# Designs tried in a protein design chat: VH-VL binders against Ras guanine nucleotide exchange factor D (gefD). Part 16

Target 1, 231 residues: Ras guanine nucleotide exchange factor D (gefD), of Dictyostelium discoideum (Social amoeba) (q8is19r433to663)
Amino acid sequence: GSNIIAQQITIIDNEMLMAIPPSQFLHKSFSKESKSPQFHDMVSKFNEWARWTSSEILSKEKLVERVVTLSFFIDLAKSCVELGNYNAANAIVGGLNHSSISRLKLTWERLSTKVTQDYDRLLSLFDLSMNYKNYRDEIKSTKAKIIPYLGLFPKDLIAIEEGNDNFTNNNLINTEKFRLLYQTIKKIQSYQQPLFTFKTSEPIKQYLKNISNGLSEEKDFHSISHKLEPR

## First folded at step 4 (VH-VL)

Design k40 (from o09k with heavy chain N57Y E100R L102Y, light chain S96G I97T D98H L99F W101Y; framework fv_ontamalimab)
Fold by ESMFold2-Fast, scan of step 4:
Order: sequence, then C-alpha cells, then structure tokens
Structure k40 (fold): chain C 231 residues (1-231), chain A 118 residues (1-118), chain B 112 residues (1-112)
Amino acid sequence: as target 1 above (231 residues)
Amino acid sequence: QVQLVQSGAEVKKPGASVKVSCKASGYTFTRYGINWVRQAPGQGLEWMGWISAYKGYTNYAQKVQGRVTMTADTSTSTAYMDLRSLRSDDTAVYYCARDRWYYGMDVWGQGTTVTVSS
Amino acid sequence: DIVMTQTPLSLSVTPGQPASISCKSSQSLFHSDGKTYLYWYLQKPGQPPQLLIYEASNRFSGVPDRFSGSGSGTDFTLKISRVEAEDVGIYYCMQGTHFPYTFGQGTKVEIK
C-alpha cells in the first residue's frame, strides 16, 4: 500500500539529500545546474513526484479509477509527512493542487470524507501564506529525523546574503551575516543523516527512480483534464 | 499551552435549539479539525461530527443529520455546534476535541452540559 | 457503522496488579494508507477523556509506560502492568478508520 511506497520515496529522497555537497549551497551555486548538479537532481526529482501525481490521476479514463488514484496520492502524501518526508509530501500536494486536477469536480465529489479531511490537513500544512508559517512551525516542533522541503533553503540563503553587507559601516567584517550563513548551512547538514529502519523494496525503488518514463508532459495536462471532465 | 475552552451550561425546552462554542488557543487553529462528542448522563461517548477549521468541510453522524450545523470562525479561532429541534434524549455533556491526524483526539474541551426538559 | 465491543464492562483491581481490556471491531480497522486507526482513551471522574494510545500500539506523550496497546485487524488489547489509584476511570476504545467514528461502550476500572 501507500506506506511501503512512501518508505521507498523517503529512501530515494534521503539518498539524494545526502549526496548534496555543502558547497552547492555557497555563493548561490544552487542557481546554476553546472555548479550544483546534486542539488538540481533533487529539485528535478521533486518536480517528477509532482508530475507523477498529476499524470497518474489524469491517466484514469474511468471516474471510479480516478477517485481511487486521487485517494491513493492523498494517502501517500500523508504517509510521507508521517515518515518525516516533507519534501515529497509537498511535491505530491503540488501535483494534487495543479489546476488540471483541482478542476475535476466529479472526482473530488466522490472522495470519501476521511480522505477529504486528510487532504484538508495537507493543504493547511503546506499553505504558502506568511512564508510557509504552518510548515516552518511544524518542523521546528519536530524532534524526529526529517527530510525538509528543499526549495526553502535557496530562498533563505539568498535572503541572508542580500539582506546583509559583507562589511559593517566601519569597514569591519559583518560577523552576524557570516554566522547566519554558517548556521543555515550547518542546519542543512544536520538533515543529511542515514535512514535506520526502512527496508528497501528494489522493484518499487527502481520503478520510482525511473518514474519519468511514460509520464504525460505538463503542457498536455489541461487538454487531458478537459477530455475526462468537459464541464 | 494548547487549550479548547467551551461555553457554559444550557437548559432548553423540547423543540428549542442550542449553540455551543469551542475556543481554541495555543496552536494554529486552521491546522486541525474539530470533533464534537456527546455523553448522556451515565452513558458512553457518542461521536456527533467533524468540521475542518481550514476549508469548513463537515461530516455529521446520521442520528443528528438535518438537525446539526457545525461551523468554524478562523478570525476568532472558535468552532460552533448548533443543534436544533432538541429532544429530552439530547441531554448530555457536549465535548469539542481537536483531530490531530494519526494521533486522534489529543486535546478536549472541558465539556458543556445541555439539559433538555419540559 | 462499525460496532466496537469492549470486555469486560467493569473491572476491580488490587493496587499494583495488572489489568487488561479487550476491544473488538465489527470490521477490520486497517486503512488503505497502511495505518490502523484504533485509539484508547481514559475518562477520569468529572473530566473529559484523555488520549492514552494512538494507532493501536503507540503511547501518547506523557502517558506512563505501564500502559501498552496491542492488536491488529479487529482484535485489540489495552494493558496496564501495575494499576495505580490515578488510573481509576472509564476506558474507551475508538475507531477512526471509517466515518462515523465509533466508541466502545466503556470499561469501568475501580480499585478494590
């Protein structure tokens, strides 16, 4: 079910997170793929999780199968959160919240009440208002190992870098700026820890690693969506 | 401290309506739904329904369907349960409880006693 | 609706002795997401219920380790290894797998 798949996703995400050298977060290296290949690999995989979610739902011609698939991805995102994988959970929620999916009113209408509750909680968790306040509060209160949403690190590092001068008004080194940069990078490194308890299912892991094979392109999502539910 | 504080006791006649409030504090109200559970004197717990504090979706127990309305006001972090066409067997202590995903109902209000008598 | 059945309905224990409460559901509580939404609550006299066990076997934060939950599918057990005076009250199991959420009828635990 969704829990074993969430475990395999978490193994993949953690392997990718651990492979990112700290240097890829320095001097805005993350802005260029040539200077940050492992960081961009993980960004690409995040986008694949989102596209996989939308594509799978849109691949279901029959309403009953679309409802089952929609329910599955909500359960999967919920399982990812429970495992501490906020990165994949946010990617899946992004795929569910895509306009080509959210417009499928007949599909959403047939969702069970419990699954609707679960989706509501996921939307609240990943609500972008107040600079992702709900998500940031959640991870601050968590004492367990997590895989954080990767996309917030570049934003935070840019804000520190551009919001602070390298030198003070007296031409002295701004130690506070460099302290904030160091603390942020050290925090990122603190998340780069091995997983202890999840068993690898090699067939599922290989499927998930190669998931981009056979996915619909995002440019086609709206045309497919309108074909499935024209009104 | 996470807390749910409910409105005070109510005494109503059969056919009247009652509206119980549940004010949340110490957490982000929209993050978790609110369950309503009642307990008749000397009896067990009975689930009444659930409301989303984020999108306002509701699910009501069949026994009260058509007589109950649950709402949530995000500006005041307050959930409400409005029960209409009261009968004597609606006499109970009504609890609100936070629905915390896998953890279940982890924080409960102190309860509101509703007495329906002629 | 899923029916939750608790046994026994009442239990008197000598302080320091163990206690065991059974809870059976009319249908499997195993959810498609891989979770079992079975909970144990304690209601002390004059108080609202308090959460003891979530997801069949996980102890909620602050709950003493003398409490343990076990079981799967339709059969669940709450055990107290050494009953203390503060454990007096009514114990309820609850299922959250399907709407409507349903409670067992309760088990009253008293000290001899």
Scores: ipSAE 0.421, ipTM 0.741, lowest interface PAE 2.7, mean pLDDT 89

Design k41 (from o09k with heavy chain G33A S52N E100L L102Y, light chain L99F W101Y; framework fv_ontamalimab)
Fold by ESMFold2-Fast, scan of step 4:
Structure k41 (fold): chain C 231 residues (1-231), chain A 118 residues (1-118), chain B 112 residues (1-112)
Amino acid sequence: as target 1 above (231 residues)
Amino acid sequence: QVQLVQSGAEVKKPGASVKVSCKASGYTFTRYAINWVRQAPGQGLEWMGWINAYKGNTNYAQKVQGRVTMTADTSTSTAYMDLRSLRSDDTAVYYCARDLWYYGMDVWGQGTTVTVSS
Amino acid sequence: DIVMTQTPLSLSVTPGQPASISCKSSQSLFHSDGKTYLYWYLQKPGQPPQLLIYEASNRFSGVPDRFSGSGSGTDFTLKISRVEAEDVGIYYCMQSIDFPYTFGQGTKVEIK
């Protein structure tokens, strides 16, 4: 079931998070793959979780199978949140919220009430309004090990870097800017901790590591979507 | 800590409306839904409806559909239940309760007594 | 609507003795996500309901280990291994697999 899969996703995400050196967050190194290979590996995997979600749903020509698959991915995202994996949960929600999936009205209308409620909670959690306030509040209140949404860190670092000058109007070093950058990097490092409670299922883990093989390209999603449920 | 605090007791005449409030604290209000459950004197628990505190989507029990409106004010972390065209059989204690994922309703308000009498 | 039926409706127990309450649903409460959407609540006199058991068999935080839930599909049981004075009240099962959420009619537990 979805909980075993969520556990394997979390093991993979944590291994990738642990592998990112702090230097890959300095001097905008994260903007170039050649300077931040481990960071970009994890970004690539995030995008792969999202494409996997959309691709699997779009691969189901029969409505009943599409409803079951949609329900599965909503539960998978919920399971990821329950395990503290906000990164993969957000990626899956991104795949579910893709325009090619959100337009499948017949599919969404046939979801059970409980699954629809779960999806609404996930949308609320990952809502971007007020600079991801709901998400930031949630992770601040947790006492458990988490894997945070990776994409928020580059955004925060860029905002600090571009929103603050290196020097004050009097040509003095802006110590506040460098303090904020340091604190953000230290926060990232605080999440790079090992997992103890999860058992590895090697067959499932290997499948998930190589999941990109056989996925539909995003450029084809719109075409497939309209074939399944025409306007 | 997590708590829900409801407004005080109400006495209404048949045909009137009542609006019960439920103020949440100790958690991110928009993260969870709020259920409304009532209990007539000496009777069991009856589900009234549900509201998504983030999107404002609602689902109401058939018995009160058309007479009830549930709302959520995110700026004050307060949920409301407005029940119109009151009848004597609406006399009950009304509870709000947080809907926490698969855990069900884990935190309940203290209850608001609504008495409908001529 | 999913109908929840409890038996017995009332039981009187000597302190320290066990108690058992049954709950039957008109439809399966097992979802494709692998979870069973069945809950047990206790309402003590003059208080709001409090959650005892979630997902059929999991004790909620702070609930004494003398409480246990079991069952699957449509048939569920709540057991109290040794009833104490503080356990007096009305017990309800509830389902949340679909709207409307529905409760059993309640089981009153009293001490002799």
Scores: ipSAE 0.006, ipTM 0.533, lowest interface PAE 9.9, mean pLDDT 86

Design k42 (from o09k with heavy chain N59Y E100K L102Y, light chain S96Y I97T W101Y; framework fv_ontamalimab)
Fold by ESMFold2-Fast, scan of step 4:
Structure k42 (fold): chain C 231 residues (1-231), chain A 118 residues (1-118), chain B 112 residues (1-112)
Amino acid sequence: as target 1 above (231 residues)
Amino acid sequence: QVQLVQSGAEVKKPGASVKVSCKASGYTFTRYGINWVRQAPGQGLEWMGWISAYKGNTYYAQKVQGRVTMTADTSTSTAYMDLRSLRSDDTAVYYCARDKWYYGMDVWGQGTTVTVSS
Amino acid sequence: DIVMTQTPLSLSVTPGQPASISCKSSQSLFHSDGKTYLYWYLQKPGQPPQLLIYEASNRFSGVPDRFSGSGSGTDFTLKISRVEAEDVGIYYCMQYTDLPYTFGQGTKVEIK
């Protein structure tokens, strides 16, 4: 079921998060793959989670199987949130919210009301309005170990860097700017902790590590979607 | 300091309508849905329905579907339950309760007593 | 609809002795996401229900360790290792697995 898969996804995401040296968040190193290989490995994996979600749903020619698969990925994203893995949960929601998936009216109409409620909760959590206010409030209130949405760190670091001068009006070093940058990096490091709760399932973990094998390319999603539900 | 504060007691005649409010504070209102649960005198708990504080979509229990409307006003962080065509067996304490995902209904309002009598 | 059945309907407990409440569902509460959506609530006299146990066996924040939940599938148990005066009230199980959400009929716990 989805809980075991969510656990394995979380093990993978945490291993990748822990592998990122703090230097990859300095001097906008994250903007260049050559300067931030571990950061970009995790970004690539985030994109694979999203693509996997869309591709699996689109691979189901039969409506009944498509509904089951859609329901599975909603449950999976919800399980990821429960485990504190906001990164994978957001990636899966991204895949579910892809235009090629959201347009499948016949599929969405056949979801149970419970699953539809769960999807609504996920959409509200990851709503981008007010600079991800709902997500940021959720993270602030949690006391558990989490894997945060990785994409917000570059955004926050760029905002600090560009919103504050390196020097004050008196040509002194702006210690407040560097304090904010330091605090943000220390916050990232605080999330780089080992997991002790979950047991590794090597078959599932290996499948998930190599998940890009056999996935449809994003450029083909729209054409596949329209073949499944032309209306 | 998460709180749900409900409107005061109502006494209505059969056939009237009642609108119960539930004011949320201490959290981001749009993040969690609101459940409505009622309890008739000396009876157990009965789920009435759910509303998204985010999109406003609703799901109602079959027994009240057709005469209940749930709404949410994000500007005031307030959820409402409007029950029409009141009958004597609608006499109950009505509770709103926050839908906190895996925790279920984790925070409840104090309850609103609705008495339907002639 | 999923029917929730509690036993006993009432029990009277000498302070400090244990209490056990059973909850049975008409169908399995095990969800495809691997979770069991069974919840226990306590309603103290004149108060709204308060959450004790979520997902069958997890104690909610602030709930004393004398409360424990167990069970799977269709059979669940709430145990109080030693009943205190403040534990008086009506206990409800609730399933959150499928709509409509449904409650057991309640178990009234009183002190002798």
Scores: ipSAE 0.527, ipTM 0.776, lowest interface PAE 2.0, mean pLDDT 88

Design k43 (from o09k with heavy chain L102F Y103R, light chain H31Y L99Y; framework fv_ontamalimab)
Fold by ESMFold2-Fast, scan of step 4:
Structure k43 (fold): chain C 231 residues (1-231), chain A 118 residues (1-118), chain B 112 residues (1-112)
Amino acid sequence: as target 1 above (231 residues)
Amino acid sequence: QVQLVQSGAEVKKPGASVKVSCKASGYTFTRYGINWVRQAPGQGLEWMGWISAYKGNTNYAQKVQGRVTMTADTSTSTAYMDLRSLRSDDTAVYYCARDEWFRGMDVWGQGTTVTVSS
Amino acid sequence: DIVMTQTPLSLSVTPGQPASISCKSSQSLFYSDGKTYLYWYLQKPGQPPQLLIYEASNRFSGVPDRFSGSGSGTDFTLKISRVEAEDVGIYYCMQSIDYPWTFGQGTKVEIK
């Protein structure tokens, strides 16, 4: 089930996270793929997790199979959160929250109460209000190994760099700016730790690594959605 | 410190309504659901329903369906259970309990005694 | 509704001796996410229930190691290796795999 797949996703995400040199977060290197290839590999994989989620649900013409698949991805996102993989969990939630999926009222109506509650908790966790306050509070209180949502690092680094001058009004070095940058880089490095608990399922891992080979393109999602459940 | 604090004891006549409050502190209120569980004198535990503190979605036990309303006020981190058309068999201690995602109900309020008598 | 059945309903133990409580569910509590949605609670006299064991076999934070949970599917057991005076109360199993959430009828544990 979903826990085994979540474990393999977490192995893949952690390998990609550990492969990112800290230099790819310096001097806005993350803004250019040529300067941050490992960072952009992980961003691409995040987008693949989201697209995979939407594409799989939309591939199911039968309502019963669509409900089963929707339920599976909610369970998968929850399993990712439990394993500390906030990156993949947020990607899956993004795919579930895509307008082509959220409009499938007949499908959502048939979810069990348990799965509906789990989805509610995922939406609460990844709520973007107050600069992702719920998510940030959650990871701050966690003592276990985690894979954080990668997309917040560029946002935080840009905010620090552009919101603070290199020098104060008195032409002194702005130690607060450089302290904030240092703390952010140090925090990123603290997440780049090996996994000690999961066993690799090579067939599942290889399937997940090559998942993009069978996915529908996002430009087709709305057309497919309206065919499955017309207004 | 994570805690749930409930309102005080209530004595009601048959046909009246009671509203019990449950004030949460020490955690992010919207990340957890709130369950209501009651216990009649000398009896076991009976689940009454739950509410999402995030969206306000509810699910009620069949036995109280149509007589109960659960609400949550995120501005005060307080959950409420309103039970109407009270009967003598509604006499119980009513508990609120936080629904931790991976642990189930892990933190409970102290309980509110509701006595329905003529 | 899923029915939870506990045995025995009451148990008197000599201090330091072991105690065992069984819980049977009318349906499997194993879910496709690999988890078993079975919990054990202790209600001490005059207090609300407190969580002892979650997901069949995991001890909740602060729970002494003399408490252990085991079982799978429909049959579960809570064991106390050495019963102490502070363990007196009513023990309940609970399932959360489906709504409504349901409890066993409770097992009263007393010291001889």
Scores: ipSAE 0.716, ipTM 0.857, lowest interface PAE 1.6, mean pLDDT 90

Design k44 (from o09k with heavy chain G33S A53P E100Y L102R, light chain S96G W101Y; framework fv_ontamalimab)
Fold by ESMFold2-Fast, scan of step 4:
Structure k44 (fold): chain C 231 residues (1-231), chain A 118 residues (1-118), chain B 112 residues (1-112)
Amino acid sequence: as target 1 above (231 residues)
Amino acid sequence: QVQLVQSGAEVKKPGASVKVSCKASGYTFTRYSINWVRQAPGQGLEWMGWISPYKGNTNYAQKVQGRVTMTADTSTSTAYMDLRSLRSDDTAVYYCARDYWRYGMDVWGQGTTVTVSS
Amino acid sequence: DIVMTQTPLSLSVTPGQPASISCKSSQSLFHSDGKTYLYWYLQKPGQPPQLLIYEASNRFSGVPDRFSGSGSGTDFTLKISRVEAEDVGIYYCMQGIDLPYTFGQGTKVEIK
């Protein structure tokens, strides 16, 4: 099962989210790893989830196993959304949307109708258009505990910082800019809450924490993809 | 408030076509598919087809394949079902229903009565 | 196509008594994501169907706790612990695992 794995991913993501001090979102500290180590740990883990997804699918030389693995990751992303983990779900969808994966037409055409529908809904959820409007609308409507897509916060903070001067035209402190920054940081802090109880599976959790061991490098993905399905 | 509002009743002659509308409000229209389900008088529910407004993908029930077209206008958040070459056995109440990922068909329109008679 | 079969097709219950409706599918509704794609709907006279139960056993928002769904694989049951006047209507099960989506024949629930 995908649900047990999604639960362990969510435990890991939440532990990482809760470990980020609010100061790492101040003064663009998130732009430098030395000033925001916990934030960058979580960003690195997000990239690991994506790379793991692509690497696992590309590791399957047999078409039938590749279809099963692709289906598994779509189910996993859906399970993450259902648990409120939008961060890992978006990372997995990113891995599925990698050009080395999306080109595997023989693999995609063999997905069941249900899995194909689920993937389409994940694509619409994490669609980039209008600054992630579909995703933003979704999280605003939920009352459950969530782990939001972490990458959206730096984007929002940079947009506020660069869209507004520190001083007004009459050389007064721009209170609106600092109000927007404060509200954004306060919003991030509102997500740093303990999980509702999930049973920890220590072996699965440790595997997922050290998942980068044995993954293919992204630079090799295209080469592997073309060996699996030429053209 | 999530709502689907359908167009009014239609009376058509055999061989004509009918186009039923379904206007969505209260949610992001492109995120969820619209199903069309009909119910003949005194009969059960029959699935007719499905459209995803996100990419316009459709799937139609075999019984109406070739006579039905489902479309969606994302600018007005409105889905349409166009049924051609009407027969007396197409007389039914036609419902649109949102296919909401976590709940299946959770919100339904009020229904549009289509009567096919000479 | 997946065939959905309901029993009984009709039942009359005394107010306050329990009711039980069976639904059988021609193939398993269990999906690789660990979910069972079986739904229960109630259609009250003159109204569109309304969702009662999703994924075999989960009550939809606002649905009274006297309604419960159970079952797995191909065999499913909807139970009403104590039937009330407002529960009169036709109950349908539906599978959502594969297209076309298919409904049971419906079970008419009436009060004596």
Scores: ipSAE 0.631, ipTM 0.819, lowest interface PAE 2.0, mean pLDDT 89

Design o09s (from o09 with heavy chain E55S; framework fv_ontamalimab)
Fold by ESMFold2-Fast, scan of step 4:
Structure o09s (fold): chain C 231 residues (1-231), chain A 118 residues (1-118), chain B 112 residues (1-112)
Amino acid sequence: as target 1 above (231 residues)
Amino acid sequence: QVQLVQSGAEVKKPGASVKVSCKASGYTFTRYGINWVRQAPGQGLEWMGWISAYSGNTNYAQKVQGRVTMTADTSTSTAYMDLRSLRSDDTAVYYCARDEWLYGMDVWGQGTTVTVSS
Amino acid sequence: DIVMTQTPLSLSVTPGQPASISCKSSQSLFHSDGKTYLYWYLQKPGQPPQLLIYEASNRFSGVPDRFSGSGSGTDFTLKISRVEAEDVGIYYCMQSIDLPWTFGQGTKVEIK
């Protein structure tokens, strides 16, 4: 089931998060892959989670199997949220929201109502309006093992960096700017904690680490989608 | 902290319509669905329907399908249930309840008594 | 629709004695996500229902230890180890695995 796969995804995401040195969040280093290799490894993996979701659904020629697979990925994203893995959950939702998937009306209409409601709630959680307000409100919880959506870190750091001068009008160091940067980085570091609760399934973990082997390319998604449901 | 506050009691004649409100506070309104549940005098609980405060998508119980409309106004954090073509057996206390992922319906409004009599 | 059946329909308990309520569903409430979508609610006189137990066996925040839920698949039990005056009301089981969401017919618990 979806819960053991969510656990393995969370182990992988946490290992990648733990491997990012704080320096990769400083001085816009995250904008250059050469200066932030571990950060970009995690970004690449996020994109693989999304592409994996879309590719698996599109690989199912039979409607019944496509419905089962779509339902599975919605359950998987929900399981990731419940484990505190907002990063992988958002990636999976991104794959489900891909235009090649969202257009498969025959598939979506056959989902159970419960799964459809679960998807609605995932869309609400990761809605980008008001700077991801719903997601940010939810993250302000007491959950111990959170893997946050990685994409918001660069956005927040750039906003602080560019929204505040390094020096005040009196040519003094702007202490508030550096306080905000420090607090943001300290918060990122607070999420870089080892996992001790999940059992590793090495075969599943290795499959998920090498998931790019056998996935359809995004350029082919639209063509495959229209072959499955031409209308 | 988290609260749902409903509109006051209504007395209606058969064939009329009633619109019950449910004002949410203390949480992000668009993150949760709202269920409507009714209870006839001395009877059990009956689910009427669900609305997403995020998308506006609805699901209605078959017994009231075609007579009920549920809406949500995000600007006022208020959900509404509009029930039309009222009959005497629609006499009930109507509750709104927040739909929480882990807990199910965890927060309930105080209820709105709707009496349908001639 | 999934039918929820409770037994007994009414129960009179001497203060401090235990109470047990059964709930049976017409279909399994176990979902492929690993969860059992069974809930217990208490409705005190003149009040809205309040959540006691979620996902078959988990006590909701603030619910006393004397309440416990158990069961799996289609058979569920709510137990009160020692009934107190504040526990008087009607108890409902509910399923949310599929729409329409359905409640048991209710069990009235009274103190003697």
Scores: ipSAE 0.652, ipTM 0.832, lowest interface PAE 1.6, mean pLDDT 89

Design t02 (framework fv_romlusevimab)
Fold by ESMFold2-Fast, scan of step 4:
Structure t02 (fold): chain C 231 residues (1-231), chain A 118 residues (1-118), chain B 108 residues (1-108)
Amino acid sequence: as target 1 above (231 residues)
Amino acid sequence: QVQLVQSGSELKKPGASVKVSCKASGYTFTRYGMNWVRQAPGQGLEWMGWISAYKGKPTYAQGFTGRFVFSLDTSVSTASLQISSLKAEDTAVYYCARDLWYYGMDVWGQGTTVTVSS
Amino acid sequence: SYVLTQPPSVSVAPGKTARITCGGNNIGSKYVHWYQQKPGQAPVLVIYEDSDRPSGIPERFSGSNSGNTATLTISGVEAGDEADYYCQVWDSSSDYYVFGGGTKLTVL
């Protein structure tokens, strides 16, 4: 099922995370693809997970198949969380929460109570309110190795960089600013560790690595959505 | 009560342009997309593309990009197909058809014959 | 690109049952719609979403769709049923509507 696919996604995400040199998080290098190719490869893959989720659901013309596919992706996101892959889980939730998907009322009404509850928990976990408080609390309480949501690192680094001057009011070096930057980078590096608990499935891994081949473009999602359920 | 009424037949010379109109009545125009389908003499139905009444965005099938333009005028509930730089091979009956749920076509216009000859 | 295959012609005696097939890879996963076109007239939807009839279409018309084949069945065929019949699906991979080549039904 969804668990073996979640494992392969996690292997891919972990390999990509480990491939990012620390220099790509320094001096806002992550803001330019030419200066942070590995970081942007992982960002591209995150967006691909989200687009894959929406595209697969929208590819199902028959209501029953659309419900099965929606249920599958909710279970997949849940499995990713259980494996400690918050990055892919958030990407999949983003795809599920896309307006072209959330508007499919006939599809959502057919979900089992269990699956609906699982989705509500995922929405709560990745709720952006209070600067991702629920997510941040969750990862802080976790002792296991995780793949954190990649997108929060640039946001935190920019907030530290722009919220704190390089120099104090007396034109002295702001040691507190550089301490915060150092600690944030060290935290990122603590997540760049190999995960050796999953067996690789080469066919599934290759499919997931090349998943973009058949995906619909996001600009077409609303058109497809309204054709499927024109309410 | 739901009807699509198309403009009259056209006889054009190569290189000219033609605009085929399709006026809808009996339903909320913006709730349904509009398909364009052509049929060359003695041939089958060929889907040309559709336009979303919700988004106003056209989608063209392969072979119908460039010279063919789908448009909507929601104020008069009318869909239009414009063909520029007409060729003899464009000779066909052109149909507008209302998009059905699950990507089908439930109501069809009567057809507009476009003949391109020198 | 996705292709729908129909026999080019089917002949049937009045009062008998005509069966028109529409072949497509895993077509059972898609909704199939059927159109009737009489000479000089616009197509008319006779079956939508595999097996449903629009109002005004006689009960003699029925449809099915499973596996790799969809079928339009016309029981008790009348002379007025003589027409070209087209099957049609939407292909999500191309975002294209796909028509079959059409089947000419002849009532002899």
Scores: ipSAE 0.000, ipTM 0.405, lowest interface PAE 18.9, mean pLDDT 86

